# VHH binders against Probable fructokinase-3, part 28

Target 1, 345 residues: Probable fructokinase-3, of Arabidopsis thaliana (Mouse-ear cress) (q9lne4)
Amino acid sequence: MASSTGEKGLIVSFGEMLIDFVPTVSGVSLSESPGFLKAPGGAPANVAIAVSRLGGRAAFVGKLGDDDFGHMLAGILRKNGVDDQGINFDEGARTALAFVTLRSDGEREFMFYRNPSADMLLRPDELNLELIRSAKVFHYGSISLITEPCRSAHMKAMEVAKEAGALLSYDPNLREPLWPSPEEARTQIMSIWDKADIIKVSDVELEFLTENKTMDDKTAMSLWHPNLKLLLVTLGEKGCTYFTKKFHGSVETFHVDAVDTTGAGDSFVGALLQQIVDDQSVLEDEARLRKVLRFANACGAITTTKKGAIPALPTDIEALSFLKDQKKRQTNLKFSKWCCTASPC
Short names: E, the ipSAE of ESMFold2; O, the ipSAE of OpenDDE; V2, 0.75 times the mean of E and O plus 0.25 times the DockQ between their complexes.

## First folded at step 19 (VHH; framework vhh_7nfr_2)

Design y4 (from x2 with S35H; at its last look DockQ between E and O 0.74; V2 from the best seeds 0.00; counts 0 for: pae E 7.4 > 2)
Fold by OpenDDE, look of step 19:
Structure y4 (fold): chain B 345 residues (1-345), chain A 121 residues (1-121)
Amino acid sequence: as target 1 above (345 residues)
Amino acid sequence: QVQLQESGGGLVQPGGSLRLSCAASGFTFRSFWMHWVRQAPGEGREWVSSINTGGDSTYYADSVKGRFTIARDNVKNTLYLLMDSLKSDDTAVYYCAKGITTYDSGYFDYWGQGTQVTVSS
């Protein structure tokens, strides 16, 4: 039943928001870096912003430090049209920070200032339950499961959302360094696995969770549970694979000049959720789902073309424009191939 | 190497109870969903029960719902199946299985050798 009131369904994203500090000079130690660029982030926050930029209704639930960084982050959410009524500020704990080191081999190392950070200290009693109950979709990651009391808050929020009839969306967004051990990560990530209606994992996460290096349908399906409506496996440049109870397939992504892949997954998820929030029947229609996933892939692809996560998240206009351009290119390629085949040499 | 060793099977009368155990080793037991599957003579494998990593979520086949209870001890790396009100139709080899999620996935990566449960008057 399409909610008659014409109001867009609310997507509530729950979890962490933090600032990554990226050195201005690569190849040096953090101590040797002359400066840092601020890169606001957090997968759930990014998802909320992504939804909002696409014209959806989004809210963020989390805890920030009552400090300059916390207020900055809240301001970013607000600036992007995300409802911030679910944000708590901690007067005693600092906003989470991460220093990013780019190693010579191109790998990123993270030094986290989360000992503890405010996001980790969110309590169940601090939750805006009214906001959570108003969610048509409740989205969350796994970072909030790492420690108490935030774990309990996560569980409560999820429970309340579910009871209120929200679709539960889960992107584990594995960050191994934040966990005490890979085993603990796996344990906690999987502890709430059966609660989610939609799950998105990357190929890396699939391997991690299954301990299987084989990237096939069988491995993916090992993550299936009875209440799952949609399982998604994102494969970077290869697009995504989707699984439902009735059908499965793959949707290719778009080739772009990637600059930074940060936030691409969040963009994908945000786009997906924004497209299905008001009509979940899409999940049961393969053709419609494929269109949504194509859109989601487009948003992910666009996000890779710019530096950073939040700054790179596309608007609906940008996403649609991109898709239109891609269609034109495909048509032109088809025509060029047709012209080459029609010319009898 | 992953090892699953079932125990506790035996002969029991209808209406009786059994407790199966599965000792797990060679993997991080607490990180995986665990399952019980049974196979009756001449029949295919039938899913019986699943339990999540923390033990707070349990699932049962309709055929055993209300009679069987799955539990786990992550400290002991042991999976349990309490079987009450046993019926003749419960006669089967019961297997402990390691998996990622519930049986609906149909995919388990490791199985034990099984333990025979015979319900007979």
Scores: ipSAE 0.393, ipTM 0.748, lowest interface PAE 1.7, mean pLDDT 91
Fold by ESMFold2, look of step 19:
Structure y4 (fold): chain B 345 residues (1-345), chain A 121 residues (1-121)
Amino acid sequence: as target 1 above (345 residues)
Amino acid sequence: QVQLQESGGGLVQPGGSLRLSCAASGFTFRSFWMHWVRQAPGEGREWVSSINTGGDSTYYADSVKGRFTIARDNVKNTLYLLMDSLKSDDTAVYYCAKGITTYDSGYFDYWGQGTQVTVSS
């Protein structure tokens, strides 16, 4: 690969960044909670940070409120090495907030402050088109499709990135409560399906989009489009399945003691994109793709072992150390099985 | 209950034209990509054409490009296929399919009963 010394291909991530407020005590309703902790998030922002922590180049394009939370979130991006030239601040609308709890009866409660939030108000004429044109990979989700003007900004950004030669990466990251209906969500998510080069969905999203509870290769292939280069279905602790024009298969993940699964999918995507941005021919080579997906699974697994999304995203050193330790454990397990078959135990 | 009903097939001479229709009910038509697939005598099903939810993106198999036009009416819940310059290779039962994307005919979640198109001298 002939990458320039000291500069890697740029991954531009487009979409929302927000704060989830999580109760300080477990199992309460939102009204019962005596306080909340800030949990900065947003899938596109998490992907950008994941890329940067792994040593890649990332930028974020989106809009925040011109308020204390918006400036805090922009600061988090900068502190994590994410290029901030694509960030806009809205003078009137506030930064998106979400209050989320899991009640003791097992029911989830959500309250969103997006009526509208600043991220929904990004206009096409506010886009930093030169930053978008510089993308080797342009990554996006579906949340920006929900309403105007941000839907039009999303479509313009995709067009500009594609015309400039970027690989388009789509992770719908479905948040059903944000949509006016499941039907509208499905309609809008699928309206841009044919524009993407890479699509990643979870098993829950596969079920939602297909209305099919069967999680087999046939159901997954119903999401395939002839213009795709890669379709991924993530299966949580079961790993992922992958589909290309020439081959398909699965890659097992690593089993860890999960603490908080928040951001695991974003970590997976960030790792994938960081590994392919400088040599996209990986997508045509099953052996190389499988290695990339194993690395992405490792990053996702590591992310689940710590509280929070952004704090849990691994560095390249952490990911490589994890893989080395897993290889050591697997070698010991193989020898133990061999010993048992050769000796009774 | 999902229902797809194709119509408009028939016998035509080579070079002729047909318009196929598919009336859809029992689901939110505008939320799904819609497709035409066909099955020639003694063959498996072949994808012909697809249209996205809004009708602004259309896709065609190489064998029909430039001759067939897919369209949809989201108010009437109807899918159309205009077939021009028909040739004997187009002889098949044509099915309207409800699905997600344009991938392989085996992955669509429902097909109609089909309408016969026969192109012969």
Scores: ipSAE 0.037, ipTM 0.555, lowest interface PAE 7.4, mean pLDDT 87
ESMFold2 (binder alone), look of step 19: mean pLDDT 82; pTM 0.848

Design y5 (from x2 with Y107W; at its last look DockQ between E and O 0.68; V2 from the best seeds 0.00; counts 0 for: pae E 2.9 > 2)
Fold by OpenDDE, look of step 19:
Structure y5 (fold): chain B 345 residues (1-345), chain A 121 residues (1-121)
Amino acid sequence: as target 1 above (345 residues)
Amino acid sequence: QVQLQESGGGLVQPGGSLRLSCAASGFTFRSFWMSWVRQAPGEGREWVSSINTGGDSTYYADSVKGRFTIARDNVKNTLYLLMDSLKSDDTAVYYCAKGITTYDSGWFDYWGQGTQVTVSS
C-alpha cells in the first residue's frame, strides 16, 4: 500500500563525514605543499546529499567535532537540504580530516587525522532514535564498524531502523588504510552482511571480500544471503551488475569525460535509494529496476565530470537533462547507422 | 589454495545423530561465511545451512530446521554440522562450502569433496 500520505519517504544515512585536504600542487609531499583545498566528504554524507539533490528526503546521522570544520560540514548538509537532527557534536574530539597525497604514479595516499575523531566516538545513547525510526531507508557504510563506541552505535541504529521496518542499505565503501588489517576489515564488514536488504559493492570490493580475482556472476553471488533483496556490483565505466532472487543482469553506464571519480559510487547509491524509497516493489520488477539503475548510472557518470564529490552530485534536473540528451544521441547514432546501411553503395 | 575437507559422515539409523566437520585452509576462515550443502542421489545440490563470521547468525533450510545445528571454531578453522533426528531423506553427500547462501547452491566459489551421510534402517 503506497502510503497515501504525499510525504516522501525518509532516507537516513549513517556514518562518517570528514574533510579531505587536497594539495594545491601535485607531485609534492604534504610538507612541501603550499596549500590545501578543502574537500568535504564521507560516503554516507555524500549519499544523503545525493538523495536530497535529487529531490528526496534525506537525513544524516553522525558525530562531528564541535569545531570550525564540524560546523562547516553540518552547514554543508543543511545547505543541501539534508536533515541534520541526527548530528552530534563532540566538544572534546576533533572533526575527522584526511590529507591526500597524489603520488607520481597517480595513486592516492591518505594521511588520516582520526586519533580518535569525533565520528568514531558516537555512542548509542547519543542517537536520535526518533529520527532513525522514521527512516524508510537506513543506509550505512563500514567505517563506523572500525572502533567502539561508534560500532555499538551503528549496531543500535541498524537494529532500531530494522525494527521500525526500514530497508537497510549497505555500501561497505572499503577503506583499507583505516582498518587494523585487511583481515579485520573483511571480518567486520561481513559480520553484519546478512542484515542488509540492499548491498552495493564495487568490483574491487568484490575481489577483496571474496578473495577471488575472478569477476563473474558466481563470485558476486557468493555474497548472497537469505534476506538480501538486491545485490549490486558497480564496475566503473562498465556500469553495474544486479542480482535479485528472481533475476540478474547488467546495466551499462554512460560514456562521459571523466574528471574525478570521487563520489560516483555515492551518487549511484543515492540515486538508487531515492528512486526506490517510496516504491520498493521496483526491486521485484526487472524492467523497472533496470530503469532505476540506468538513472543511478547516469548520476554516477555525471558526478565524474566534475571535481570533488559533493560539488559534482547532480540535481534531478541535471540528471534528467543528461538522460534526455543521451537518448537523443543514441537516436541520432541509430539513424546515422540506418542511413549508412540503407544507402546502397 | 583454498581447501575444504569434510569428515564425520557415515551410516546411521533413522533418529540417529551425526556430527560433520570441515577443516578449512588456504584462506582467512574467520572472515568468511560458511555453509553446508548436500546432494542426494539423483538430486541437485541443496543448501542446508549457513553461518556468519562470528557464529552469531545462522540460517537453515526448512527441511533441516530444528534438527541441524551449524557451528564454527575460528581458532581451529573448522566448520561443524550437528545433525540430530536424522531421516532417510537426509541421505546425501554433504559439502562444506565457502560463502553465505544462494537460492542456487551452484554459486558457491569453493566446496570440499564431501562426506557421505547415509540414513538407513
Scores: ipSAE 0.370, ipTM 0.737, lowest interface PAE 1.8, mean pLDDT 91
Fold by ESMFold2, look of step 19:
Structure y5 (fold): chain B 345 residues (1-345), chain A 121 residues (1-121)
Amino acid sequence: as target 1 above (345 residues)
Amino acid sequence: QVQLQESGGGLVQPGGSLRLSCAASGFTFRSFWMSWVRQAPGEGREWVSSINTGGDSTYYADSVKGRFTIARDNVKNTLYLLMDSLKSDDTAVYYCAKGITTYDSGWFDYWGQGTQVTVSS
């Protein structure tokens, strides 16, 4: 056989990218707000950027409006080193916009410009199939399943990636208000469950998908499919639980002063995929998987310490520095605990 | 409350056929994968078959592949198992379960008493 000198494996992320508009003042309704700050968003795009910032190879497949915002978003992907050959521009439909506020009464208010937005109009015949076939990991969510033609494009892209040998990674990233009903969301999210090799859900999503308020290993395992290689349940400040065919367990996260949790899940996924793309045997080795999940937890934690999603995604240098600082904090805590148990503090 | 009521079991000769039904209530049936699990006397639980939400993906244990067919009716909230070419090894209590319950996970959920299938003499 020819010697493998290997280039980094390509992680292709498929789905939506949009602009979130957030009020310039706190606690107001959307109509009361005097202005908005724009923030680039979209879980699949965030994952691609997260991979690239950690030193991995990433590409994004999706559709944007042929408008100022669409070109700005594509520019952000390019500036972050994400391969943009999978991006299409729609000449008629606009780039998706989401206006989001947290009112003073604690209720969240949304207004979406998706009637239709360009991302919803990606057709199967517009897909860059060569790029998709080159994926070593193909990552996707559920938003592209909501309507046609994008649903068919999503299914075609998954099929092509799988046939080419890619590992399929699924993070539903539930956005309930975008669905016609909770029941339709659950039905469609679960309809492609068996296609994935890796699935990550939050504890909130697990409850939603199972309709079971009992959050235990049995509830998670009720979603286990025999062809699945890894199921992850993220638990926020409690870290994550992992399930494979051979083993299961949990990995604690890091305690940080959170500022904005936006993008933490995407950072976690990007870190996971970046760490395994070039040696997927990690998924069969619990000790190695636990190290990867600790790294992914670190990236998620770092992301919560800054405002925004994309601005907060760490570089590999930032992630490693954070882990070194956490090791020092653990050592100091052990000495402090010994001091308190040995003498009054 | 989630309710799963299996029916259609009975005594049958080797090579015979049976159709099992499972009436489901207390949850949104069409939104969940459904499974059949069986348990023979003195043995552990064995996953038999699973079907996705739309019914277009089906999975079978090697021991039943080619002989059993899982199906669902999302209007009637009913899960089916069509069993052909039955063997004495298929004798067990059959349970339906909400979700993706597989033999490899070691985790099975089933409600009610199940339905007895006995393959003869």
Scores: ipSAE 0.464, ipTM 0.783, lowest interface PAE 2.9, mean pLDDT 88
ESMFold2 (binder alone), look of step 19: mean pLDDT 82; pTM 0.830

## First folded at step 20 (VHH; framework vhh_7nfr_2)

Design f1 (from y2 with T102V; at its last look DockQ between E and O 0.60; V2 from the best seeds 0.00; counts 0 for: pae E 2.5 > 2)
Fold by ESMFold2, look of step 20:
Structure f1 (fold): chain B 345 residues (1-345), chain A 121 residues (1-121)
Amino acid sequence: as target 1 above (345 residues)
Amino acid sequence: QVQLQESGGGLVQPGGSLRLSCAASGFTFRSFWMSWVRQAPGEGREWVSSINTGGDSTYYADSVKGRFTIARDNVKNTLYLLMDSLKSDDTAVYYCAKGITVYEPGYFDYWGQGTQVTVSS
């Protein structure tokens, strides 16, 4: 499963990879926790892994610390078939760490080791431009925009990918505590809005970006720009809505017993990109797009049924098996519902 | 809380020029794309132009491209539309709007009250 095998289009994902540390006990503050479980993550890295597990070609561009965690994270990418030729290691700065807890009062508490972390120090002159030029899809978020030099590296990578003809895919992945203010986050996230061909936001992000509590088609379309090919609003258990120049609609998601929603959005994006990279005319055909979004919803749903992000990302076989089981359940439920609720009167 | 106040409309002859202004308050102006929308008598609303947060990306409807210029001043919280080479079919009420494309005109939080532009001899 090497990035140079076959004729599949390459999906290059740009950004951060880090370790979340989650308390071993629930409901405590970070200082009261007796221990932590490490959970490798980072939305761009999760997307790359999701693509690869579904049988696609993926690469990751970013910077890690030259430390035990940085090499462990690079190993996870490699083990999952993600091309790591775009990874740099910083000799001085450490791999980003995040400590995250949900306290008993319902408040989330965060502590970030990014003062600076290695991912923030990626420079434009460190970019593997040949790799970026080879992208059929170039995927990115907003965290790399927060601070220089990584902001300049991000902008350079986008320019090179666009000039080479890549489809630009943008999922802001808003992490409000990392920004100096909500206003700065909104400003920077929106400053590159018109560069993207595909944008995915959650309903929470849509509310944040528009400052509009009404989550309807008008609110979503207020963010549409004429050169955009696809705008997606994910609605959690309600599925997603999609907007293109010619059509719009919604696709329901699947009913599952969720365990951990971490990485569901990244799984959705990875599935979307993997399904369209080799035939982007899907974006102009509503019936085909709806099938792709149903598949992406399935991958997101599967991801919520297991703990962690990366361990929960499905393979293509798992996704197809899930869809087959859902068709069996739907058929049996309709027959059972008909028999149980049917009345001869 | 969002307030948008358009000004600068008036009567002008074909080929003339006008500059519209829109004073914004009640939100962080620099964080939002801004747009101009117009409504001609008896017609639906027509998107005219949009500008990104920093002012470095601009978009225009085909009907006004090359004749109209959108600009913003993030210090004064003001949106502008410079209209040159005006034609009779540019006659409309012009609204400034918060966002890239169409919010419904007349909703106070997202829309101004409008300024009338009339192009006639």
Scores: ipSAE 0.508, ipTM 0.783, lowest interface PAE 2.5, mean pLDDT 88
Fold by OpenDDE, look of step 20:
Structure f1 (fold): chain B 345 residues (1-345), chain A 121 residues (1-121)
Amino acid sequence: as target 1 above (345 residues)
Amino acid sequence: QVQLQESGGGLVQPGGSLRLSCAASGFTFRSFWMSWVRQAPGEGREWVSSINTGGDSTYYADSVKGRFTIARDNVKNTLYLLMDSLKSDDTAVYYCAKGITVYEPGYFDYWGQGTQVTVSS
């Protein structure tokens, strides 16, 4: 029975929100940088904002410092139409920060100020359980699994959401430097693997989790669990592959002039969830799923055309316009690598 | 190199019990799901059971549910299968596999040599 009430299903995103400080000058050390630009982010927060900008209903659950940065971040969520009733403020711990260094080889290094940060200190008793129970989709990453008490909070939230009938969406969004070891990362990420109804991984993450360098269907399917509905592997500029119990395939992405790949994965996930939240039967229809994934790829691609994560997340109008234009140009342009390099913010 | 070595198989009467073990090496055992698969004579391989990294989540084929118990010791890098109330239909070669349940047993990357379990009066 499709709940007759015209109200959009709520997508609740759980996890961290933080500020990346990006040097104003590239190629120098953090200490040599004359200044930094603030880049608000966090993969779960980005997903929530992405959903909201696309016209969906989104909420964020997490903990921020009771400081200027924490309130700024909460303000950003509100400004973007994300329900912030799931946010807690910590009076003793500060908002998480990350300093981003761009190496000469183009790789990004992160120096985290999380010793501990407020997001790490979210407790199960602080959770807005009513909000969580109201979710049609509950989305989460893996960063919240790293330390207690946030791990316990994550587990509780996931349990409550599942009990309430929510679809569980999992994007591990691997950040190796935040884990004590790669082995610990893998162990913890995989410990809750079977709880998710939808899982999205990048090609890099697939290799990491399987320790298999071969990117093929067999490798992806090795991560299948009995209750999984959809497994997605994002391949950056090559698009994505999808796996269900009934069918599997690939959807190509769009060629764009990529400026910054930050947030592209989050945009993809947000778009996917926004499209399926009110009609999960899409997951059982390959043609419909492909359309959704094409839309998700478009959103990811658009996100790469602007600097930053949150500022680059498209609206529904922008996404639709883009797709319309692409159809007109008949140009099979391949998009650049956007899936693997998305900053967890 | 990943190595999986099964042991504990044998001949048992219907209603009997066996304990299979799988010694794992060549990878971080605690970081991976582990599974048991079996192959009966003349039949294809079928999934039997899987266990998550921590051992707190377990899954079973319907044919063995309530009779078999999968367990792991991450300190010893060993996977176990406790088989109770064995039936003739449980006669098979049992394989330890690295990974979680997949559509087909063929998607597992690594298998042991297997251990023979024969249930016969």
Scores: ipSAE 0.859, ipTM 0.936, lowest interface PAE 0.5, mean pLDDT 93
ESMFold2 (binder alone), look of step 20: mean pLDDT 82; pTM 0.831

Design f2 (from y2 with T102I; at its last look DockQ between E and O 0.61; V2 from the best seeds 0.00; counts 0 for: pae E 2.6 > 2, grease 24.3 > 24.2, SAP .692 > .668)
Fold by ESMFold2, look of step 20:
Structure f2 (fold): chain B 345 residues (1-345), chain A 121 residues (1-121)
Amino acid sequence: as target 1 above (345 residues)
Amino acid sequence: QVQLQESGGGLVQPGGSLRLSCAASGFTFRSFWMSWVRQAPGEGREWVSSINTGGDSTYYADSVKGRFTIARDNVKNTLYLLMDSLKSDDTAVYYCAKGITIYEPGYFDYWGQGTQVTVSS
């Protein structure tokens, strides 16, 4: 078989994959909803698919129920070109389900079928260690840290990837309702902070982790550790800020008509990782990093323009076309402004 | 309200040892990285050491590496700095800080009172 070292670098994404169920009608409680749309998801799985749709090599490591939903989810990974050799199936537990609605009173309602779900039952001895050792980038979140045995599997997978020389990429993807308490979430999320080479958080997560209301560069840098290569803070419509050992700055995002923001962060991360996996020196060059982050912002923006996470993840062609149209539109606006101020037209 | 109180400073001879303590209250101590920062007379603040939430990862400035040991007790909500082989360059007020603090250690909202360490020149 072809040498793994002669191919594009492999991005291995570790964690949960599940099905989100969203009401067919808006503004109702979960019990009042007449039906639900199923939306396959899970941040680590979305990242793997995002990488693959952009032309990168991705694998997913996790555990699914040995049930119709688990096999459907594995099938989705395969159809999207994600290596599934790291997937285990649990014969006893079911694939995780999440129900979410925004009720008419403005309150969000969540119901999770994770008592336990199969993803929580991944054991260290079930890990495909050879696949993990082959990672050029190893990506993970924090949901796998919540309970055993998956917490131990998460820690083992990180250790093996690190020892094999992988770049460790961490997006905590805080899901506060899944944790026993905010304090436990913060403790566990921060317990592995120094293991990562790349960390991406949202402004909400930064506030949660620091307990600082002020969202400035110094607050972000209060979480900097000596071996970190890149810290990213996404700020919604304000774009993102980036921090490295040598420089920091910000990149504006693209403004689009959002339909569904689900998966935008995962699309951003997948784009970032796909762009750097084969040339990590980008992280030391501010101009090149800014181009990568602009591309990642574009992928995130495109993802918000369609329903669902996975269906909305762009291909490389779609992302490049979007950027080309934005560049052309900006050039035409500058010409139009010049024409109106310089001469009759 | 967040409170950090350092103790254990004093006057020592070069080559001597001290153990600094920092009592923490008003926040969930185990959930945060903690750091030691120092300020010599007429100088800016200098990061000294940091420790992760569980105490299993520690980081040191090059100037103190091998001589200082950071530790924490999450049951007693106390941070420690064991200082060995002290030099005159270690003379400073030592502060306990909430967070990692390696970058721009002077912009933190949560500082202790400080404890003076003086190494005889």
Scores: ipSAE 0.536, ipTM 0.822, lowest interface PAE 2.6, mean pLDDT 88
Fold by OpenDDE, look of step 20:
Structure f2 (fold): chain B 345 residues (1-345), chain A 121 residues (1-121)
Amino acid sequence: as target 1 above (345 residues)
Amino acid sequence: QVQLQESGGGLVQPGGSLRLSCAASGFTFRSFWMSWVRQAPGEGREWVSSINTGGDSTYYADSVKGRFTIARDNVKNTLYLLMDSLKSDDTAVYYCAKGITIYEPGYFDYWGQGTQVTVSS
């Protein structure tokens, strides 16, 4: 029974929110940097904001420090229209921070201040279960699986959401440095693999999780389980590949002048979830799904055109405008590389 | 190279029990779901059971539910299938497979050579 009440389905995003400190000068050590720019982030938080900016209904569940940074982050969620009733503040633990170093080779390194941080200390008894039960979609990552008690909180939240009939969305958003080992990361990420209805992985994550360097349909399908409604593999500038029980295919992305790929994956996921939350039958219609994925790709692409994650997340108006413009630009322009990687935790 | 070696098959009377083992090597065993698949003579491959990385989640085909138990030892890199109350219809070659259950058995990454289980009076 489609709930007749014109109210949008709630997407609840569960996990971490943190501040990345980005050096104002590239190519130097953290100690040599004269200053840092604050970059709020967290893949689940970004997804919630993405949903909200697109006109969806979103809530965030997590734990922040009862400090200036924690309140700042909560404020950002509120400012973006995300329901913050699922946020807990810890009086003893601080808000998670990450310092980002850009290597000379262009790779990013992260130094985390999580010893422990508040997000790691979320307990099952702190969960707003009413909020979680109200979710039509429950989205989560893997960072919350790393340590107790947050792991237990994650499991409880997932259980409650599933029992309430929510669609479970899983973006592992692999952050290897946060795990004790790659093996542990893989083990824990895969431990709950069967619970998700929708799974999104990047090509990098696909290789990591399968230990197979071959990027083909067979490799992707090795991650299939009977409860999946949709498996997605994001391929950066090549778009995404989708797998359902009935059909599979690919949707190309858009060529843009990429500035920063941070948050592109979160934007993609947010867009996808926002489009399907009120009509899950889309997942069974290939033509409709392709349209949704095209929209998601557009949002991801737009996100890469600006610096940062949250500031770059598009509104529905921006996304639609972009798509209109792209239809006009029939030009065979090679699609620029955008990475559907979530913001570092 | 991924290797899966099944053992423990044999001839058993109806109502009997068998324990199959699968020795795994060439990959991080504890990080992967594992499954059993069987193929009866003249039939296609049929999924039997799957187990998650930690062993706390298990799945069974309806045909074997309540009779078979899948287990794993991550220290020994070994997958097990305990088969109780065996029936003639359980006669098949049993394969150990790397990966979670899929709708099409052809998408399993790797499987062993199989071990023959024959249930006959």
Scores: ipSAE 0.719, ipTM 0.874, lowest interface PAE 0.7, mean pLDDT 92
ESMFold2 (binder alone), look of step 20: mean pLDDT 82; pTM 0.833

